# VHH binders against o75319, part 34

Target 1, 181 residues: o75319
Amino acid sequence: GNHIPERWKDYLPVGQRMPGTRFIAFKVPLQKSFEKKLAPEECFSPLDLFNKIREQNEELGLIIDLTYTQRYYKPEDLPETVPYLKIFTVGHQVPDDETIFKFKHAVNGFLKENKDNDKLIGVHCTHGLNRTGYLICRYLIDVEGVRPDDAIELFNRCRGHCLERQNYIEDLQNGPIRKNW
Key: E = the ipSAE of ESMFold2; O = the ipSAE of OpenDDE; V2 = 0.75 times the mean of E and O plus 0.25 times the DockQ between their complexes.

## First folded at step 3 (VHH)

Design f21 (framework vhh_4orz_3; at its last look DockQ between E and O 0.70; V2 from the best seeds 0.00; counts 0 for: pae E 7.1 > 2)
Fold by OpenDDE, second read of step 4:
Structure f21 (fold): chain B 181 residues (1-181), chain A 117 residues (1-117)
Amino acid sequence: as target 1 above (181 residues)
Amino acid sequence: EVQLVESGGGLVQAGGSLRLFCAASGFTFDDYAMAWLRQAPGKRREWVALITSGGETDYADSVKDRFTISRDNAKNTVSLQMNSLKPEDTAIYFCAKYDDSYGFDYWGQGTQVTVSS
């Protein structure tokens, strides 16, 4: 169906680039079929995503979709020049080690292949906050050696919303480092 | 009203197999991912396996390569094939409806799975 995700309207559509990284987080864009249920100013389509990124003088080089559904938009709705990666990630629970690894592998692969540009890694779940924030922070902590509180603060500031899930926060702050390869 | 009815649990020896079954009703089955959860004695409930409406699957690390989730949209059913069972797999297993916004919002009464050493 095309029901609007719960609380989707409450979140900023697109965050800011995280300084020192290639990450940008955003809420899930919704395909055209959702527009009839939204006010014009509430609409956020795949096209709108790219427009907003461009307004920030940035360019997306990869989209990582963490939602556990295909109903929000189609990969075909995205420009062919931007690769799309789906990592099915269950909500509200700390991602398992394989999910974390998949995310890290994707990010590392992108960085390896895109050393000659400054294109961004766009990451989203439904709200672009909890799952998104966890995995980005997990990467910064495990791979880049960033202090957990610094990673969380950076993400929250750039996303314009704070991580909400205590289990995610606790795992980031006190959980073990996950494998990077 | 959403209803999820599990069956197929029982006692099995380590290394054995079981197949759990879930019958769903009261919602548009094809629109939702389905899952199996489990709760072991003294432990919190955890997800075990997920399957999207399109048939994509995911598994907890602890059951990967041993368990297989499947669904039949025509019959509104979900199944969990459990192979190479271990004592640590002992738990009540629940069939659950999953929504990407709400998470696991409905589950059944569960079926007991006991794996003996």
Scores: ipSAE 0.434, ipTM 0.734, lowest interface PAE 1.1, mean pLDDT 94
Fold by ESMFold2, look of step 5:
Structure f21 (fold): chain B 181 residues (1-181), chain A 117 residues (1-117)
Amino acid sequence: as target 1 above (181 residues)
Amino acid sequence: EVQLVESGGGLVQAGGSLRLFCAASGFTFDDYAMAWLRQAPGKRREWVALITSGGETDYADSVKDRFTISRDNAKNTVSLQMNSLKPEDTAIYFCAKYDDSYGFDYWGQGTQVTVSS
């Protein structure tokens, strides 16, 4: 189906690069078939994503898709030069350790392979906020040693929206540091 | 409108097998991922297995290689084949619909699985 996800229109399409990191967050782009249900100013396609990144003088080197479906767009809608990786996330619950490990492994692999450029890792779920913000912050906390409150503040400011799910925020602030094994 | 009805639970000995079924109605089944969740006595509900609308599967580590999720889009059904059952698998098992905006937004009343030692 081509229904617009609830509240998707309420979120800024693309955030800003998070300073001192390789991350940028955005909401899920929607392929052309969704545009019948959108005003022209509401559209945000895969092409629009890359245009907005280019307008920031940045370049994507990886897209991490945290959704469980490909109905929003197809990997073929992306430039062949930008690798695409889907990592399954589930439910309203804090992502489990397997999901966190997959995310860390993907980010670390990207940084190794892209040490000689400044390309960004684009991360999205449906809204580019709660699941996206959790995993980016978890990485910064566990791998880079950033203080939880500093990671959250940086994400919120650069995304342009504050993390909303209190159980995610509480886990980031008060939960255990996850092993990077 | 949305209904999910689980069946096939029961009592089995450790090492045994059981197959759960879920009948879905009231939504466009083919458009959504489906999952099995479980809730053990005194514990929080946890994810077990998921199958996307396109048939891709994923499993919790604790059940990998023992459980198999499948779906039949023509019959609007989801099933879970559970092999090599352990006492730790004892739980109420729920069939769930996944929505990208809200996560697991609908689930049934569940079916009890009890694994004795």
Scores: ipSAE 0.014, ipTM 0.319, lowest interface PAE 7.1, mean pLDDT 87
Fold by ESMFold2-Fast, scan of step 3:
Structure f21 (fold): chain B 181 residues (1-181), chain A 117 residues (1-117)
Amino acid sequence: as target 1 above (181 residues)
Amino acid sequence: EVQLVESGGGLVQAGGSLRLFCAASGFTFDDYAMAWLRQAPGKRREWVALITSGGETDYADSVKDRFTISRDNAKNTVSLQMNSLKPEDTAIYFCAKYDDSYGFDYWGQGTQVTVSS
């Protein structure tokens, strides 16, 4: 099925780089088969993603795909020069410790291997908001020692949309620091 | 129209095994993750197993190492193998379609599983 994801059109395609970090968040790109159901100005393909990142004078060095599906686009639709990592993450519930650990490990590995450049880690789920914002904020809180409210504010401002899921926000603010990385 | 039809429920002794089946129709099966959820009397529905279109699996902690979810994309079927069953596993089991943007969007009628002590 090539139906457009629910509420996908409600969100900005790409946020801005989160200052002081290597993160940039965006909604899921949709492969060419979805374009029949979109107006030209609504299209956001993998190619459109890279064009919008370039327009911000930024460069992607890694894409982390948090969706629990492979129907939106294929890794083969991305430039060969940009690594792609799939972390299947169930929506609506706070990601489990194993998922948090996988995300932290991927980010730490990228940063270690990219000390000599300023390339970004692009993170997305379907809307680039709840799962995406949770894992980025969880990383900033647990690894970089950022205060929870500061991490959330930074993400919301740079994404251009506020985290919506109260259970995710509550876990970030009041939940334990996960040290399993 | 989307249809999910469960079968394989029944009565089993604690420590026993049971296999549930789900036949799906009305959508492009191999584009979506599939799930098994359960609901015990007077409690909320909870998911116990999820499987991606490519066969990657996730399980609730209560069923890890005891339950195995599998799918056959050519036949549009999902199965749940339940081993080492406990009385606490007694519930109505539902097959569900998982849409990444919405959540669980379609459910079957359910099949009763009763585990006696």
Scores: ipSAE 0.699, ipTM 0.864, lowest interface PAE 1.2, mean pLDDT 93
ESMFold2 (binder alone), look of step 5: mean pLDDT 87; pTM 0.871
OpenDDE, look of step 5: ipSAE 0.417; ipTM 0.729

Design f22 (framework vhh_4orz_3)
Fold by ESMFold2-Fast, scan of step 3:
Structure f22 (fold): chain B 181 residues (1-181), chain A 117 residues (1-117)
Amino acid sequence: as target 1 above (181 residues)
Amino acid sequence: EVQLVESGGGLVQAGGSLRLFCAASGFTFDDYGMAWLRQAPGKRREWVALITSGGETDYADSVKDRFTISRDNAKNTVSLQMNSLKPEDTAIYFCARYDDSYGFDYWGQGTQVTVSS
């Protein structure tokens, strides 16, 4: 139940804003019930997330939660001023077209409604790496016309960790563009 | 010790229905997603239905609109209602626990479903 997610401690809590975009990626925040299993320097609660974003002089305008669970934290643990969107995304497999379309729709809607500010779209799965990196890169490639290798490099550099799943990387590099924004 | 025990398999005619059950023990059931996967002779194991701890569901395209996964958190059970069965649904059906950080980490021994034409 309150067990720390596999390898969660191996990852940087929050990356840097991806330059030229509104994206920032991070690992899943863990609610207070997990903190008894963590050293103080390992804690990364929803409050810690917002503190770290502010320390970078950034502001979140939307959180997209890609985890296939609700055990890590509750939306109620987030400030009421920041919209929260859950897109249940199964790990280990390339997200299906419906999931990709939901993600693109949410991003496009946010950008349209936030043209006059510089607020960020925060995206996370459990580690903030594979599902997160895939969907952000898929958006950059399909919607913004970024070359696949450039999107992947940008994500890896800003997240501070490289995409690990070869099937995700191969789909980004060689898979079809999903025309559905 | 984590245990998953399936039941409800059997022989059914094409167009018929079956309901599979999985009894889970040895872990906090409410903290995990649960899944049904199947393996036909000579084929790879594939997932067909997933349910989150809160009851949100996902289905493989091959079974969408025919199968319904559900769970009873008070009884630590997962069920799969299979309607409009086809010969292609013939397989051993496995109950599995889904951990978001690891993937499918525990499996039952499976229950055979045979659909005759």
Scores: ipSAE 0.364, ipTM 0.678, lowest interface PAE 2.2, mean pLDDT 91

Design f23 (framework vhh_4orz_3)
Fold by ESMFold2-Fast, scan of step 3:
Structure f23 (fold): chain B 181 residues (1-181), chain A 117 residues (1-117)
Amino acid sequence: as target 1 above (181 residues)
Amino acid sequence: EVQLVESGGGLVQAGGSLRLFCAASGFTFDDYYMAWLRQAPGKRREWVALITSGGETDYADSVKDRFTISRDNAKNTVSLQMNSLKPEDTAIYFCARYDDSYGFDYWGQGTQVTVSS
């Protein structure tokens, strides 16, 4: 089953780069087998992702895939020039500390290796919103010292959609800082 | 119609083993991750094991090194091998399908596992 993810069509495919960071968020690209169920203007393949990033005069240096499935697209569907990292993150619940630390380590490693360029870290879950927004904001708060409300506002504005899950928002605003990165 | 049917539950002494089976039908089994969750009396349902379509596995800390999840894509089955069972493992065990949009979207009826002290 190549069923389209619930509400996937409701979301903007790609957000804007988050100013002052190397992050850009987007919804999951869907491989060609899904296109039979989509109008041409609704298609968002891995190729479409890279075209939209180039249209913004940006370049991806890393994709972090937070989905807990491999059915939407395969790493082989991506250009060989862009590293792909899978961090299996269960939806609906706040990511555990192990997942948070894996994300932080991947981001820190990318930034160290890419000091001499302006390439972006692309982050997505199914909708590019809740898990994606949580982990990006968690990084900004815990590592960069950004105030929680400022991180959330920046993500919401650049993604073009507001974080929807109240448990994620509550943890970002009032939860503990995870310092083991 | 999506159906998940569990079997293999029963009564076992502490330190013993059980193997649970789940037969899936009504969907393309290879496209979905499969999971086992459990619910003890008076407790919330908790996830214990997950297996990807390709066979990669993940486990809750409470069952790590004791439980092994596996799948047979040719037979549309998922199994849970439970070793070194403890009284705290007593619960109804549910087979579930994992979809990244919905979470655990379809569940079986459950199979009772009782571990005596």
Scores: ipSAE 0.055, ipTM 0.457, lowest interface PAE 4.6, mean pLDDT 89

Design f24 (framework vhh_4orz_3)
Fold by ESMFold2-Fast, scan of step 3:
Structure f24 (fold): chain B 181 residues (1-181), chain A 117 residues (1-117)
Amino acid sequence: as target 1 above (181 residues)
Amino acid sequence: EVQLVESGGGLVQAGGSLRLFCAASGFTFSDYAMAWLRQAPGKRREWVALITSGGETDYADSVKDRFTISRDNAKNTVSLQMNSLKPEDTAIYFCARYDDSYGFDYWGQGTQVTVSS
């Protein structure tokens, strides 16, 4: 069924751009078929996503979809001008090194190809919180040299919700830096 | 109610093959990713194979190129073809439903796979 994801309504649709980075985090947009189960003020479609980003005077240049499902929306529901990348990640467990490296490669590639603009990398999982926050923070720690607590604080503030999964937080704070091959 | 029922486990010689089946009921099967996880004696439960609602697959490194997960949305089944079995594949194998909000939210009772040398 097209049931609404558990707790999806509890989360702010879109966070703020993370200052000093190209990242913005949001919860999964839901295609039109979900709208009959939502009040008008609860709707957050792919179109709504782009409207909210524009309202912040920002522009998306890439969407990275971390969900392990294709049922919420289709890439065809997004503007053709914005690249879409699917990285299937299993929730509730710390992403493996292969997933971390795929994310880092995608981010590095985007930054290299977008040196002359200020477009954002939009990252989401179901709630735009745990998998999303983990991978963004992991990138900031491993690639940008940000202190773990500072990366987590920045993400939490800009997302408007704190990372909830203790195993993710523990790995960010005390886990090893994942180096390239 | 959601039900996941595994079958196909058994005893097999190293180098042999087994095919596990999971029959699902009580939900819209085609909307969910499905998984196989295993628990070896004295170890934690670990994921071995996943398949998205659209048929994309992913595998743990320990089983890559040996195991194949597949699904039949018309029959509400997910299966795991296990080839080139090794003694270290000995475990109880669990079928699980994956929901992106809850994680692995429903599990079967498991089916025992024993690989002898």
Scores: ipSAE 0.316, ipTM 0.661, lowest interface PAE 2.9, mean pLDDT 91

Design f25 (framework vhh_4orz_3)
Fold by ESMFold2-Fast, scan of step 3:
Structure f25 (fold): chain B 181 residues (1-181), chain A 117 residues (1-117)
Amino acid sequence: as target 1 above (181 residues)
Amino acid sequence: EVQLVESGGGLVQAGGSLRLFCAASGFTFDDYAMAWLRQAPGKRREWVAFITSGGETDYADSVKDRFTISRDNAKNTVSLQMNSLKPEDTAIYFCARYDDSYGFDYWGQGTQVTVSS
């Protein structure tokens, strides 16, 4: 079964680049087999993702997939020139320190290898909102020293949707800084 | 009709082992991650182990290195091997389906595990 993710149609496919960073957030692309359940204007395939990024005059250099499933699209559906990293992250729960560390390591590695270009790190979960927003904001707070409320506001504005999960917001605002990078 | 049916619970002495089974029906099993959660008397329900459709696993710190989750996609089953059991592992164990957009949307009835000394 090609069940469309719950509420997936409620979210914008892709946000804007977060100014001062290399991050761009989007909802999960859905492979061609899902398109029979979608109107043409609702389709958001891996190809559609790259077309929308290009329309913003941006280029992806890395995709980080935070979903806890492989049913939505396959890495083989992506251009071979764009690295794909899977970090299995359970929704509804604040990501654990090991997951946060893996995310930070991947981001820092990308930035080190891409000093000579302006390519973006694309981050997504199912809706490109809660897990995605949490890990991006966690990186900005812990690594770049951004104030929690400023990080959250920047993400919300650029994604076009506000972080919804109160436990994620609470951890970002009042939780400990993870300095294990 | 989605159904999850647990089996394998029972009474075991501390240091012993049990293997729990969950038989799934009524959906495309390969599309979903599966989980085991537990609830001890007077405590909140907590997750114990996760397994993706492809077999990648995650464990709660309290059971790491003692419990092993596995699945057989051909038979629509998920199992939990529990070793080095402690009295603190006494709980009702639930099999649950995890959908990345819904969360835990279907649960089994639970199976009692009692660890004595």
Scores: ipSAE 0.292, ipTM 0.658, lowest interface PAE 3.0, mean pLDDT 91

Design f26 (framework vhh_4orz_3)
Fold by ESMFold2-Fast, scan of step 3:
Structure f26 (fold): chain B 181 residues (1-181), chain A 117 residues (1-117)
Amino acid sequence: as target 1 above (181 residues)
Amino acid sequence: EVQLVESGGGLVQAGGSLRLFCAASGFTFDDYAMAWLRQAPGKRREWVAYITSGGETDYADSVKDRFTISRDNAKNTVSLQMNSLKPEDTAIYFCARYDDSYGFDYWGQGTQVTVSS
């Protein structure tokens, strides 16, 4: 395969840490086999991800991979010191309550275990935008009590791109709070 | 060219079973997740089951514990085992390729499943 994901080049590789949170969002890193189809300035490998995070004076403590594929990179391409969690989510549809709960559980567990440091939770889907932005905003709204429009604005600003899928935006603004259970 | 060809549909009585097959060609099958969706008369298409290239599965609530999706990467085949069929399962069933950056990019022609009371 090695086909570059559709529109992947259109997105900034890594956003900025979302102030007041431990979240940072990015697009999916692509393993070295994809680089034959990329100009040097377009490359964004797992190594490039960690270099860009370090350039922001940040450190990753967890990566949550929301893609419904394993073709982009392998967990073995990541430093052994950074935990990797796969939560398979299908694009274009709002994640179900079970998926939302898995995400919340992972975030809460990380925060509890990392009280003595300032390491970040890195979250990505293919573009680091819709599934990523939805689950981060859902966490902020449901767990942290952030107002929906404020969560969305914060994510959009820090990611450098606005959430695109109207169904995701409408669920965040008008949908039910998914109780932590 | 990408081709998805369904088979195995038919008429069954409520409580019966059917197994649907999807033969895929024209692409590297184990690079893609696959899905089954269905469309009942007068309704929109709804997803039934997804399977990742590695065999992890997800099911719509309406079919959990009754349907099982599986794949054979060596044979480029996706299957849907449907047990405890209900009249509400009557629909045209579609095999679809799922691309994580695009969504459903290729579909089969569909196979009719009719469940009588």
Scores: ipSAE 0.615, ipTM 0.824, lowest interface PAE 1.4, mean pLDDT 92
Fold by OpenDDE, second read of step 4:
Structure f26 (fold): chain B 181 residues (1-181), chain A 117 residues (1-117)
Amino acid sequence: as target 1 above (181 residues)
Amino acid sequence: EVQLVESGGGLVQAGGSLRLFCAASGFTFDDYAMAWLRQAPGKRREWVAYITSGGETDYADSVKDRFTISRDNAKNTVSLQMNSLKPEDTAIYFCARYDDSYGFDYWGQGTQVTVSS
């Protein structure tokens, strides 16, 4: 269906690049069929995503889609030059070790293959906040050795919204390190 | 020339009701979905409700069960029945046409709705 996700309009469409990283977070772009349920000012399509990234003088090199549905947009709506990776991630609960590993593997693979450029890894869930923030922070903590509070603060500041889910925050702060490879 | 003219706005107390009207002209009315949008002071324009050419409706969560959109294709009109009004509903309300190719491409001048506490 074409139901607008709950509270989707409440979040900034695109965050800022996280300094010292190749990550940028955004909320899910919506395909054209959703437009009749949105004011023009509320619209955020795949095309709008790329326009907003360009406005920041950045370029996407990979999109990681963490939503648990495929109804929001089609990979065909994206430029062919930008790889699209789907990692079905259940909402509200801490991602399992397999999901975390898939995310880390994708990021590491991208970084290995893109050493010669500065293209960004775009990550989104529905709101581009909780699942997105958790996995990005989990990567920074587990792989880059960043302090949990520093990772969370950095993500929140750059996304323009703070992680909301206490279970995610608690796991990031006090949970075990997960498998990296 | 496509024209959309809103009417029916005004001042009402919280809990009260208003009915907005939109008169459309200059196009084949029954070929288009219609919608109501609103813009509150200091806020961006937001979607309120829409109705397809066939009469199917949907609503923003904030107005669901309180507002009812309807249309009369014989009269080229769209209406918005607003019940249980809240101060948060205070805004300029716009009638808009939706085109499958161009999106919302026409709207009226708007009508002011003010809900007092």
Scores: ipSAE 0.043, ipTM 0.559, lowest interface PAE 1.9, mean pLDDT 94

Design f27 (framework vhh_4orz_3)
Fold by ESMFold2-Fast, scan of step 3:
Structure f27 (fold): chain B 181 residues (1-181), chain A 117 residues (1-117)
Amino acid sequence: as target 1 above (181 residues)
Amino acid sequence: EVQLVESGGGLVQAGGSLRLFCAASGFTFDDYAMAWLRQAPGKRREWVAVITSGGETDYADSVKDRFTISRDNAKNTVSLQMNSLKPEDTAIYFCARYDDSYGFDYWGQGTQVTVSS
């Protein structure tokens, strides 16, 4: 089906690049079948995503899709030049260690292969907020040594929306560092 | 009129096995992930297993390697195979629909699983 995700219209399509990082967050793009339920100004297709990023003078080198569904768009809707990685992540609960380590490994691999350019890692869940913000902040805290409150503030400011789930915020601030060794 | 109907619960001895079934109706089944959650006496409800429309699965640490979730999109069913059951698996087991924007939005009535020592 082509039902618009709940509250999807409430969120900005694409945030800003998080300064000092290679991350940019956005809400899930919706394939053409969803456009019949959207006004022209509400549309945010995979093509619209790439147009908005180019308007910021940025370029995507990887998309990490955290949604627990494949109904919103297909990898084939993306340019072949941009790798796509699906990490199925259940919402509402703090992502488990396996999911956290998959995310960290994907980011580390991208950074190693892209040392000679400035391409971005695009990360999204349905709203581009809770799962997305958690995993980006978890990476910054655990791998880059950023203070939790600074990581959260940076994400909130650049996404244009604050992390909403208290359990995610609590885990980022007070939870253990997840080491991948 | 979303309906989720569980079956297969019962009494089993520790080390035994049970298979739970959920029949879904009233929605496009293959658009949604499906889940099993449980609630033990005096404890909070917790999710046990989830499965995407395409068959990707995730499990709570307490049941990994013992439980297997599966689905049949042609029959609108989701199943939970429970092996090596322990007394702490005693709970009411609920079938739930998972919507990626809302979370667990529809629940069945639940089926009781009791594991004796």
Scores: ipSAE 0.587, ipTM 0.816, lowest interface PAE 1.6, mean pLDDT 92

Design f28 (framework vhh_4orz_3)
Fold by ESMFold2-Fast, scan of step 3:
Structure f28 (fold): chain B 181 residues (1-181), chain A 118 residues (1-118)
Amino acid sequence: as target 1 above (181 residues)
Amino acid sequence: EVQLVESGGGLVQAGGSLRLFCAASGFTFDDYAMAWLRQAPGKRREWVALITSGGETDYADSVKDRFTISRDNAKNTVSLQMNSLKPEDTAIYFCARYDDSYDGFDYWGQGTQVTVSS
């Protein structure tokens, strides 16, 4: 199936790099089969993603896909030079500790292996907002010691859209730090 | 009209097994992840198992290694094999559709009762 995700057109395709970090957030790219339902200016394929990153004078070194589906695009649609990691993340509740641990481990591994370059970690869910913003902010708070409100503000500003899920915001501001390793 | 119809519930003794089935209709089944959730008396619904359209699975800690979720995309069905059942597994079990655009479950079946005796 190739129906466009609900509200997908309402969001900017790609945010800006979050200063002081290696993160960049974006909405899910849609493979060629979706393009018949989109105007040319609405298209955002995997190829379009890499073109937009390049236009910002940035380079992706890793994509972390947080969606709980494979219908939007296939890993094979990405350049072979960019690693792809799938972390199936259920959006109904705040991500569980196991999911948070997997995300942190992937980010730490990338940073360790990429000390000699400035490549970015691209993170997306369907809209590149709630699950994406939660996990990036959780990493900044728990691992880098950023204050919760500062992490949220930085993400909102760079993504160009504010986190919408109140339970995610509440957990980031008032929830426990997850020390999973 | 989206419909999810569960079957296979019943009474079983502790340590026994039961298999639940869900027949889906009214939508493109292969576009959606599917889930089983349960609700015990006086408690909120909790998800138990999820399966992507491609067959990747995820389980709640309480049922890992005991329950297996599977799907048949040609028949528009999802099933839950429940082994080593415990009295605490007693609940109404719901089949649900997971829509990643909603970040959650948007359609539910009416449920099937599972009762595990001690």
Scores: ipSAE 0.366, ipTM 0.667, lowest interface PAE 2.2, mean pLDDT 90

Design f29 (framework vhh_4orz_3)
Fold by ESMFold2-Fast, scan of step 3:
Structure f29 (fold): chain B 181 residues (1-181), chain A 117 residues (1-117)
Amino acid sequence: as target 1 above (181 residues)
Amino acid sequence: EVQLVESGGGLVQAGGSLRLFCAASGFTFDDYAMAWLRQAPGKRREWVALITSGGETDYADSVKDRFTISRDNAKNTVSLQMNSLKPEDTAIYFCARYDESYGFDYWGQGTQVTVSS
């Protein structure tokens, strides 16, 4: 499948690093086979991702892919020096506790192993917005003790787009803190 | 037009097995994840099993180790093998297409599964 994800062109490719954190969010990169359906200025391949991160004077140390598909790009399309982690998540529903714990474990492991550098954790779903924003905010709230509204505002500002899913926002603001990791 | 047509439902005794089939048409089947969801009388629809375009599977805790979802991309079919059926599995079972942008965007009409004790 080479069809472009719906509304994918509506979103900025890459946000900015979230200050005080190691997170940066972006939309899904599309492998070279998608380029025939895109104008040059619309292209956002795995290579384009790394070029845009470098343009911000940042460096990726981990990519967490939250999509429920493998058709948009392959891990082999990424530099071998950057670890890739797939966490299959279904959109539109709040991620389950197992998914939240997998995300927290990956982030905590990265931070422990990268105390001596400033490399970023890149997180994406299809649009780099709802699943991505939820899991990043959930981490900040549950692990770092950030106030829910502050976490959401920080994500929205740095991503350049506001979280759209009301059920995700509701869970972040009023849902239980997830423990046991 | 997109069509999803379920079959294989019926009446079965507790401990028995059924295999549900979903025939898909009107889209590039191997570009999409597929799902089975169910709705018991007076309850909300719940997802049961998911399969990615590449064949990775996920299951609700209530059916894990009893149900197996599979797909045949050459035949545009997704199947649900249901073993060790319980009365609590009684529901209308729906085949659905999962899109990364829209979520569950197309549904079949459903097939009734009734499990007697």
Scores: ipSAE 0.347, ipTM 0.689, lowest interface PAE 2.4, mean pLDDT 91

